# Ledger of designs, part 7: miniprotein binders against q9sl92

Target 1, 330 residues: q9sl92
Amino acid sequence: AMESDASCSLVLCGKSSVETEVAKGLKNKNSLKLPDNTKVSLILESEAKNLVKDDDNSFNLSLFMNSIITHRFGRFLIWSPRLSSTHDVVSHNFSELPVGSVCVTDIQFKGRGRTKNVWESPKGCLMYSFTLEMEDGRVVPLIQYVVSLAVTEAVKDVCDKKGLPYIDVKIKWPNDLYVNGLKVGGILCTSTYRSKKFNVSVGVGLNVDNGQPTTCLNAVLKGMAPESNLLKREEILGAFFHKFEKFFDLFMDQGFKSLEELYYRTWLHSEQRVIVEDKVEDQVVQNVVTIQGLTSSGYLLAVGDDNQMYELHPDGNSFDFFKGLVRRKI

## First folded at step 22 (miniprotein)

Design q5
Fold by ESMFold2, fold request of step 24:
Structure q5 (fold): chain B 330 residues (1-330), chain A 118 residues (1-118)
Amino acid sequence: as target 1 above (330 residues)
Amino acid sequence: SPDQIRELADQLRELVDEFQRAVENGDMDRVRELFLEIFYLAYAILDLARQLMREAWEKGDPELYKEARELMRIAYELIDLAFDFLRAIRQGDLDRAQEILQDMRELADRLEELVQES
């Protein structure tokens, strides 16, 4: 008797004939794998007539690819209408995919056992993951800040191109995106070291046109520019890669310091005073500190009223910057 | 504000002159510093344009809208020119680098025209 298995269809799309030939090679070898014994079916865009829909509910592959003018990032796209994780697709198949490949899905979910265990993203979210390589491990943690900055600028770029008022997307350290005090997105970076390079996989979720769970970019835009043209996921993703490729080149050439001023204009924490809670011999001790910026390692740098320096780490503290509290995790 | 735009135009012209001197001296560290100054000047223009666009929508002011759009075009072109300049220098294409510096001076002229057309 056969055990139950799961299957997943991945549509492959290239910007040019070079990437299209890569897609054909991957399909011919059936080279892509997912965790949990998910069976993968690779489909070329030219073959995906019944899966690829030209409507508002599906990511428009041709619209995105026609917009791409990048040299490296976003030129090879993997799409599925539903996936458990775009990040798993690019991270588990890093060596098989061109560096800079992007995976996009319309709906992302976790837990596939029973319906009560299924968590799905709302439709209208832009959910994507892409890859890059780096050689210097000391600066790998900083890439998430370059990505978050590029997302915020991509949103503004699309508004600018459309003649609309900008949406002030802010960065809540370390990896959250906010508008008007509500979360609209997040970034996840992972890396592995192989063959003297760091293989970096970056996941991004952004509430473009979903009504829940909090707010979305189009809801904010309607409040500022009623009856305006709304933002499309494809436009934002194209603008993201255009902006990210420039920022990444600058970051790799001159370091994060080159982007630092723009980053601090965009984050929520400039000169923010917070209370840091710590345990000393089973007692909670509170210290007031002022956020100064990022350390060279990418952690928060703060100064107490006593002029002592503090380095705040995301995995050692619970962060509630809107209440001005940083708490020790249990 | 007209005075802000005039100041940005003057800063751009001065930075372009400094670019020229840095290239002539073979000072690549200075070229990279000046790239960042131009890059952030372009974002200063873009920030101004973005504020004017928000005002234009709040007030329903079509003339302010047109001014904001032109400033945005100038800022985006300046960003592209700055990156093109670095590429030209890295490739040793000094004729292209000189053409780009002239294009940047023309953007400063366009900024000045916006002040005079008010």
Scores: ipSAE 0.820, ipTM 0.930, lowest interface PAE 0.7, mean pLDDT 85
Fold by ESMFold2, fold request of step 24:
Structure q5 (fold): chain B 330 residues (1-330), chain A 118 residues (1-118)
Amino acid sequence: as target 1 above (330 residues)
Amino acid sequence: SPDQIRELADQLRELVDEFQRAVENGDMDRVRELFLEIFYLAYAILDLARQLMREAWEKGDPELYKEARELMRIAYELIDLAFDFLRAIRQGDLDRAQEILQDMRELADRLEELVQES
């Protein structure tokens, strides 16, 4: 069995001998840490035969690595059957890991330790975090949109490869993924500035094959293509890195403008009219605005019927796009 | 539809010819613009293929399924060729860049063949 108490096993897996040598070095130094007091044990993939061999529902390391054709991203993998946060693994160990390393878990849980009342996320979710570097802080906030687009296209790419109808995953700004009006995933980006570079950590959760909390990709696919081959987390993650590496290259070379057309085809907000409520002189004022896109800084841009420009912020507004209401919450 | 596929093939040929001229002139700003036009053309082909695939599954239409699969293959190859072309240009490998442009012309021919076999 994998990890029955507060200790944590991290299985290290590399695409090639270069990454495998990195994994050996990390194990020998025992250099990876978590922000809590969880004891960390580093295990090479070659040593983890018992952990992977006996559980079909665990993340398939060889399936994923066989799919990787990237040059930078996804070539070094950290896996654990259970983690409190894949994001913490890559962000707290950023300098020890190759840039582009990914941490995946089968179950992500909340809370500290193993008490009777702690909750767990079910298996079937693709829960991962990976790293990248950027130098221009002005465009760092835009990376979350590149990632969300790459996730939506990766899902479609896997469907295409399998000869299946595509799943129309939509983006709900700023960082949620939706299918048929139900949330299927989300993106989290954090960054730190160090040594004249931004160390960016990106976390993604995607409901691939779990029955809860809302819906999952395989439930949608089953409705369109009964008795077809269903999607696997490993296939989607491999497709994600292939797509993301291409999109990241475009983004870094030509800016988010190069991806804007694909992004606006995929998000939920094109030409959406909403009511923005503001308080002016102790009175609620309502303005009808039409969503135009994103500002250069990555905030929501809208234009009112009065031709006034509105810049809407995720932390400064409360959004209910299905009710057509936007309220300033600060 | 046959008219959409024929139009996409014509656009691809035009863009490849423009690529050829931009490389010969050393116009790297134009190369980057044309890359983006090819990139979005490939996604236009892929979006058409994806629409046809959904329709094929809804109708249970095996001929439409085969057409969608071939369009998908062409679109994915074109995307890969576009990125390989940009990489070849960045590396100064002009012989490889020329091979890739020829491969793109062959994809345009494959698109037209798909229409002519109606």
Scores: ipSAE 0.815, ipTM 0.927, lowest interface PAE 0.7, mean pLDDT 85
Fold by OpenDDE base, fold request of step 24:
Structure q5 (fold): chain B 330 residues (1-330), chain A 118 residues (1-118)
Amino acid sequence: as target 1 above (330 residues)
Amino acid sequence: SPDQIRELADQLRELVDEFQRAVENGDMDRVRELFLEIFYLAYAILDLARQLMREAWEKGDPELYKEARELMRIAYELIDLAFDFLRAIRQGDLDRAQEILQDMRELADRLEELVQES
């Protein structure tokens, strides 16, 4: 049976006339492509009204677009009911899309994770990827921390605006999001150097409304506020771009140091003791170090029992970064 | 606590006065430092507000809920003003910068009013 290459529908939305004209141009040229050569059908938001059945569970384009007041991020939206990867959409079409464009999907079936981890997101997850440009390659690795922080603050911002008890989303270094010790999300950043800039594609997955496989934000919220209105994916995504634009501007102006304190309040690793494996003369030696923060390059900074400072490097083989750390003297 | 809110109000006034001096002296490095101090002060207000909001939900306390809501508004307004201030300074719009400093003083007064109502 020929697996009918189901045409991927991409709905193009613009915040203003400028982004709307970009959407029309992309549609007319049929410029957007997927890496697997899947047939893409481009649809404008104005035409999609007949395709989006009022399934209360689809991403509400109008709700999101009406919330966006940013200057650079989230003003051009690509939505699909089902995608292999939002990250592939924005990364493969980086040159065709406005910088800060976002791709969102309701269902992602081949989502890219770190180290070949496939993120499968059922309905109820917020799965998105967006683009940004950076000039200094030395700080490109730090953008994942700014993104992680912006996601945690976006969830709190939605709670705050609704007058709800805040959901304490924490960061597990380098790019996981946790609530009550359970993984609820993750971040992936990839970059390419082109035209004297780093073209950065950022993928985010956040479990908003699906209690499987661990928990979701709305399950946590119901535990604190049983009769409360649930958080919407559109609200979180809007709040994310508002927080991220501010944090990105601060990061570009004053460096990641300006956000470090807020990051350390949000991460799981303050004074954490970790076992690191050193290779000394073909023997594996276990050492204990205490996490102190991040280095300027974005690695874990730790102190040994010898009071020596160490940079912790991932071995590249462990799924759990904390199980595959190697210490290097600074 | 009322004492914590008063301390935050006093800190905000002091930081605004230091911003005024830094602007008058053209000390852009000090302006950047003071921005971070205001930024983290706003987060201190926000953290307090978030704690009070959680307690309000746990206890079913409508007055604590109202206090938490007002503190949240002040914190978010202070963050917006802080970023607007940096933009005004970068643009050389000193008149706008002075207006923003006055708006920040009004936020300190709103914090103090909240202490008196508690």
Scores: ipSAE 0.854, ipTM 0.942, lowest interface PAE 0.5, mean pLDDT 90
Fold by OpenDDE base, fold request of step 24:
Structure q5 (fold): chain B 330 residues (1-330), chain A 118 residues (1-118)
Amino acid sequence: as target 1 above (330 residues)
Amino acid sequence: SPDQIRELADQLRELVDEFQRAVENGDMDRVRELFLEIFYLAYAILDLARQLMREAWEKGDPELYKEARELMRIAYELIDLAFDFLRAIRQGDLDRAQEILQDMRELADRLEELVQES
């Protein structure tokens, strides 16, 4: 087993004195660990300023932290120039980190995707994971939709503030982000039940600057905006936490129903006809249904040509959820 | 269009008056409903502003660009005020809630000013 002697550097940054004291405490105890036992070096932001060259396309900690005016989310930041997974950092250290802590990396080489897929994120992607707590386990599956919505609105917020035409980022259910029919991002949520709460780790990947393998956000703005006015990863992440804090508060107070209209304006699936597979007497029968929305559990709600309402479930065998749907009568 | 902006201004004034009545009556369920109406009104303003911004870029129209920018500002301020209002009500800070309602009225006046300048 080649022990990869490569120490992972984690830069700890706090918005206020409270988060800064947490950063100092974590460094002094060397408390942060990775699941693969990779050696971790903890560095405070104040110490890292002497190590980061200004000319590097590294995530600008000061730009992000100066933009944050949130109360709960994004106030404690972990940055690494290269990381296996931001999701592994926040999930494995959940109890050591303030709730709402975020981990960001410039390059993610073992990123967790949906269905055990590894997301390799080249330079120019915004790759981050953050933590939250929830009490009602029934609505934990819906948090991914709130996150997806907050990402789409964050991109529009940055465009609006720059005076640019908005980039119409759309949601492909359950957790993909699309621009002009091309995938530009995705969301992963994982949860553990501990101390009467659901500890939720949320991972987001968004292609901001890298035109490969599909497209990026800044490719949509090409020829409209000068390079100096293109979308920055720090701006999108700042706008995300401002949108997400509001949407999360609304979601926790009034439920996902308060956000459904905005979600349906943003998703790809309004009146979409889909083929579902039914098992009838050991034969597979294909039926067509029309998507109407989401159920209270966060599954696709659809109507059959028989006017019966159905909940659509993924079969678990398809990479594309729309190729492996099973209908259940409501 | 100017008529669409005027309609949005009138809707905002009506909703602010309904908020005031709901607070005075202690009707917290109505306050939650009215919050959603204000929230989606702000998104209607944003949708209009984003359409005008696209048109401004396509035509190279600097006046349409300015109008779109002001509508965007009003919509974002309205969203912030709506969430601040809910926080004030939850904290029992009725003085702050009344201040926010006045700030929302001023946003309706700013929408009406845009109609007069167009």
Scores: ipSAE 0.850, ipTM 0.940, lowest interface PAE 0.6, mean pLDDT 90

Design q5
Fold by ESMFold2, look of step 22:
Structure q5 (fold): chain B 330 residues (1-330), chain A 118 residues (1-118)
Amino acid sequence: as target 1 above (330 residues)
Amino acid sequence: SPDQIRELADQLRELVDEFQRAVENGDMDRVRELFLEIFYLAYAILDLARQLMREAWEKGDPELYKEARELMRIAYELIDLAFDFLRAIRQGDLDRAQEILQDMRELADRLEELVQES
């Protein structure tokens, strides 16, 4: 593990000369900022050899970039061995970075808490954030579902390429990823509206090769294929951008409806029966509903035994789908 | 099952013929619908291949592994061809679109070949 008190190094890596010139411009102007007054040192990939320690197993920048054949996403990469938030890097610097830029870290730590000075996550987790633009605010919330689908398919694609049994990563609505009943990842999307466009930042965490906190993809794979080649973070990220770029193009051209069948094959909730609790006046009312899918706005659609349709929202409900209970939040 | 693979091959050929007619008619809405049908057909092939790969590993069956790998290759090629076809049509590159349709027909032949070899 490595600690940082008030500074971090951001390594800039471009796929081609166009992105490399952008990286040089950013370094020359020292254009990137972090919100917590952390001092930022911008380093070009060509200068980064001294950041890798023995036995550190750092994210392999050249392995990732050599795999990228996308036209928009993943072509500009920002890497640091440790960060407090890959999401902050891309969201706070959205206007300075090419759209589609990705920030990756080996260790993401939460800031100093009340009782401790440093928090560090184990290595092996794929932690990244990237950017995109959208014009139609009504469909912006659906992007998180496109991302989650692309993550699940990317994991399967890497297994397929290696001749391995697939890992059945399932989507738990709204933004969690599960395998064998244990959480292995999550997605965070934020957006701002500027100049008649939505600037969208997407963060993803995926337990690829970390032993904690729950399980990881390689632990599951070892159970199915004990002596197989294991999954690498770089392979999954490359596969993600290849899949996401195709899914994003389809989503933008034909709407989320075009991806719904794949999404519903991958999520945990097909025909799931849950109890929805509401407090009406001074009484708790329980309704048994069956999960049907997503509304056009991206909320959870269910039908009750009374044949009434229900729309469930992340902000207005507490969700425990494994216990079959959905409660209204205060 | 072998019968399922034959059905998928027949469906692919029918969809390719419909693709060709839709392009000849200039019916872009139909092209987009057919893209989705091919896209989901490719994922049906891929899902079958993924199931067979799991079985191959569970049984230690090298012949089943080889069959699963070939189905995966066909499915991934079909997915790529479907997206390439849509791009070619949008760019007005009809010669390329026609080549892609022929490649898709070859994949259907390859699927039938797998059934006959089993």
Scores: ipSAE 0.803, ipTM 0.923, lowest interface PAE 0.7, mean pLDDT 84
Fold by OpenDDE base, look of step 22:
Structure q5 (fold): chain B 330 residues (1-330), chain A 118 residues (1-118)
Amino acid sequence: as target 1 above (330 residues)
Amino acid sequence: SPDQIRELADQLRELVDEFQRAVENGDMDRVRELFLEIFYLAYAILDLARQLMREAWEKGDPELYKEARELMRIAYELIDLAFDFLRAIRQGDLDRAQEILQDMRELADRLEELVQES
């Protein structure tokens, strides 16, 4: 049986003539590659009419591209019906893509999580990755919080614009998204330092219409508004880039402090008591601290029962980020 | 509640007047602070609107739905104006900045109109 080396099709879409010419250039050079040397087929949106089966469940390129009014983000789109990882597409091709380029897929089968966890996205999951550049390496860790916040606000924005009851997507620090105590999404940021800039690749997974493995936004929406129109992945992705561009500009101008209040309204950890482990003379001592916020470095800020402020550091051994925290006195 | 909307309208007017003074004085640090205050005021309006929208759906109340939609519109317009204001100031376009402040005052008037209709 010839294992048909399933060529990965990448459809290239540009919002304007500038991005469209980039798409043509990439196609002509066949410059986009995957890390695993998977055979890539580059297709322009104008040529893709035959590849987009009228499967009502494929990502609607036109719907998304028509919604985009951003200046920097989401103006160059790579879509594939099936990918190993959107994150691998944008990170491996970072230098070939416009800054703010996004890769989206309907099905991701080798998605990267933070750890050894493979993010498998079934149909109905919004899986995308995009690129950005940052100059200050000190604030690069904070971008995941801006992204998390922009996703939560994008979901609400779509609900608001549709006149629907808002879905309260909450942030579980550092980069998980929850609804009603169930994980519905997650963010992955990776960076490389090149040409005096941090090349940041941001991956997002959000359960929009996939009922497994936990819940999805549309399941929550149906519970609140049974007769409502469902949320579309394209609408959420469009709203995300509009929110993210604003939040990123504010973050770059005024720092993460400008967004902290909105972040703390959105996260799960206000006044949360957590057990931290201190190693004192080869003994593990458990202490209880109360989460107060984030430090300027993007760690959890907490107060001890001694009224001392502490920065909480993950020990790297715990799967639960709230287990295996080590306190450092500030 | 109508009283909460009125309070938000009054706060918006006060912040716009402070913005006017900060622009006239060339106090860019105060402009940045006031931007955040307006930004978070817009989110306070939006949070109220989202609460009313949920209540409208739960009760099947079309008038509460309309009120929530108008509050949402005002909040989103206020956010857009706040960002446009910062852009105008950064560009040195003081005329555009003054226009935006007037547009923000009109949003405060629209908030008060909602209180009177409720």
Scores: ipSAE 0.849, ipTM 0.937, lowest interface PAE 0.6, mean pLDDT 90

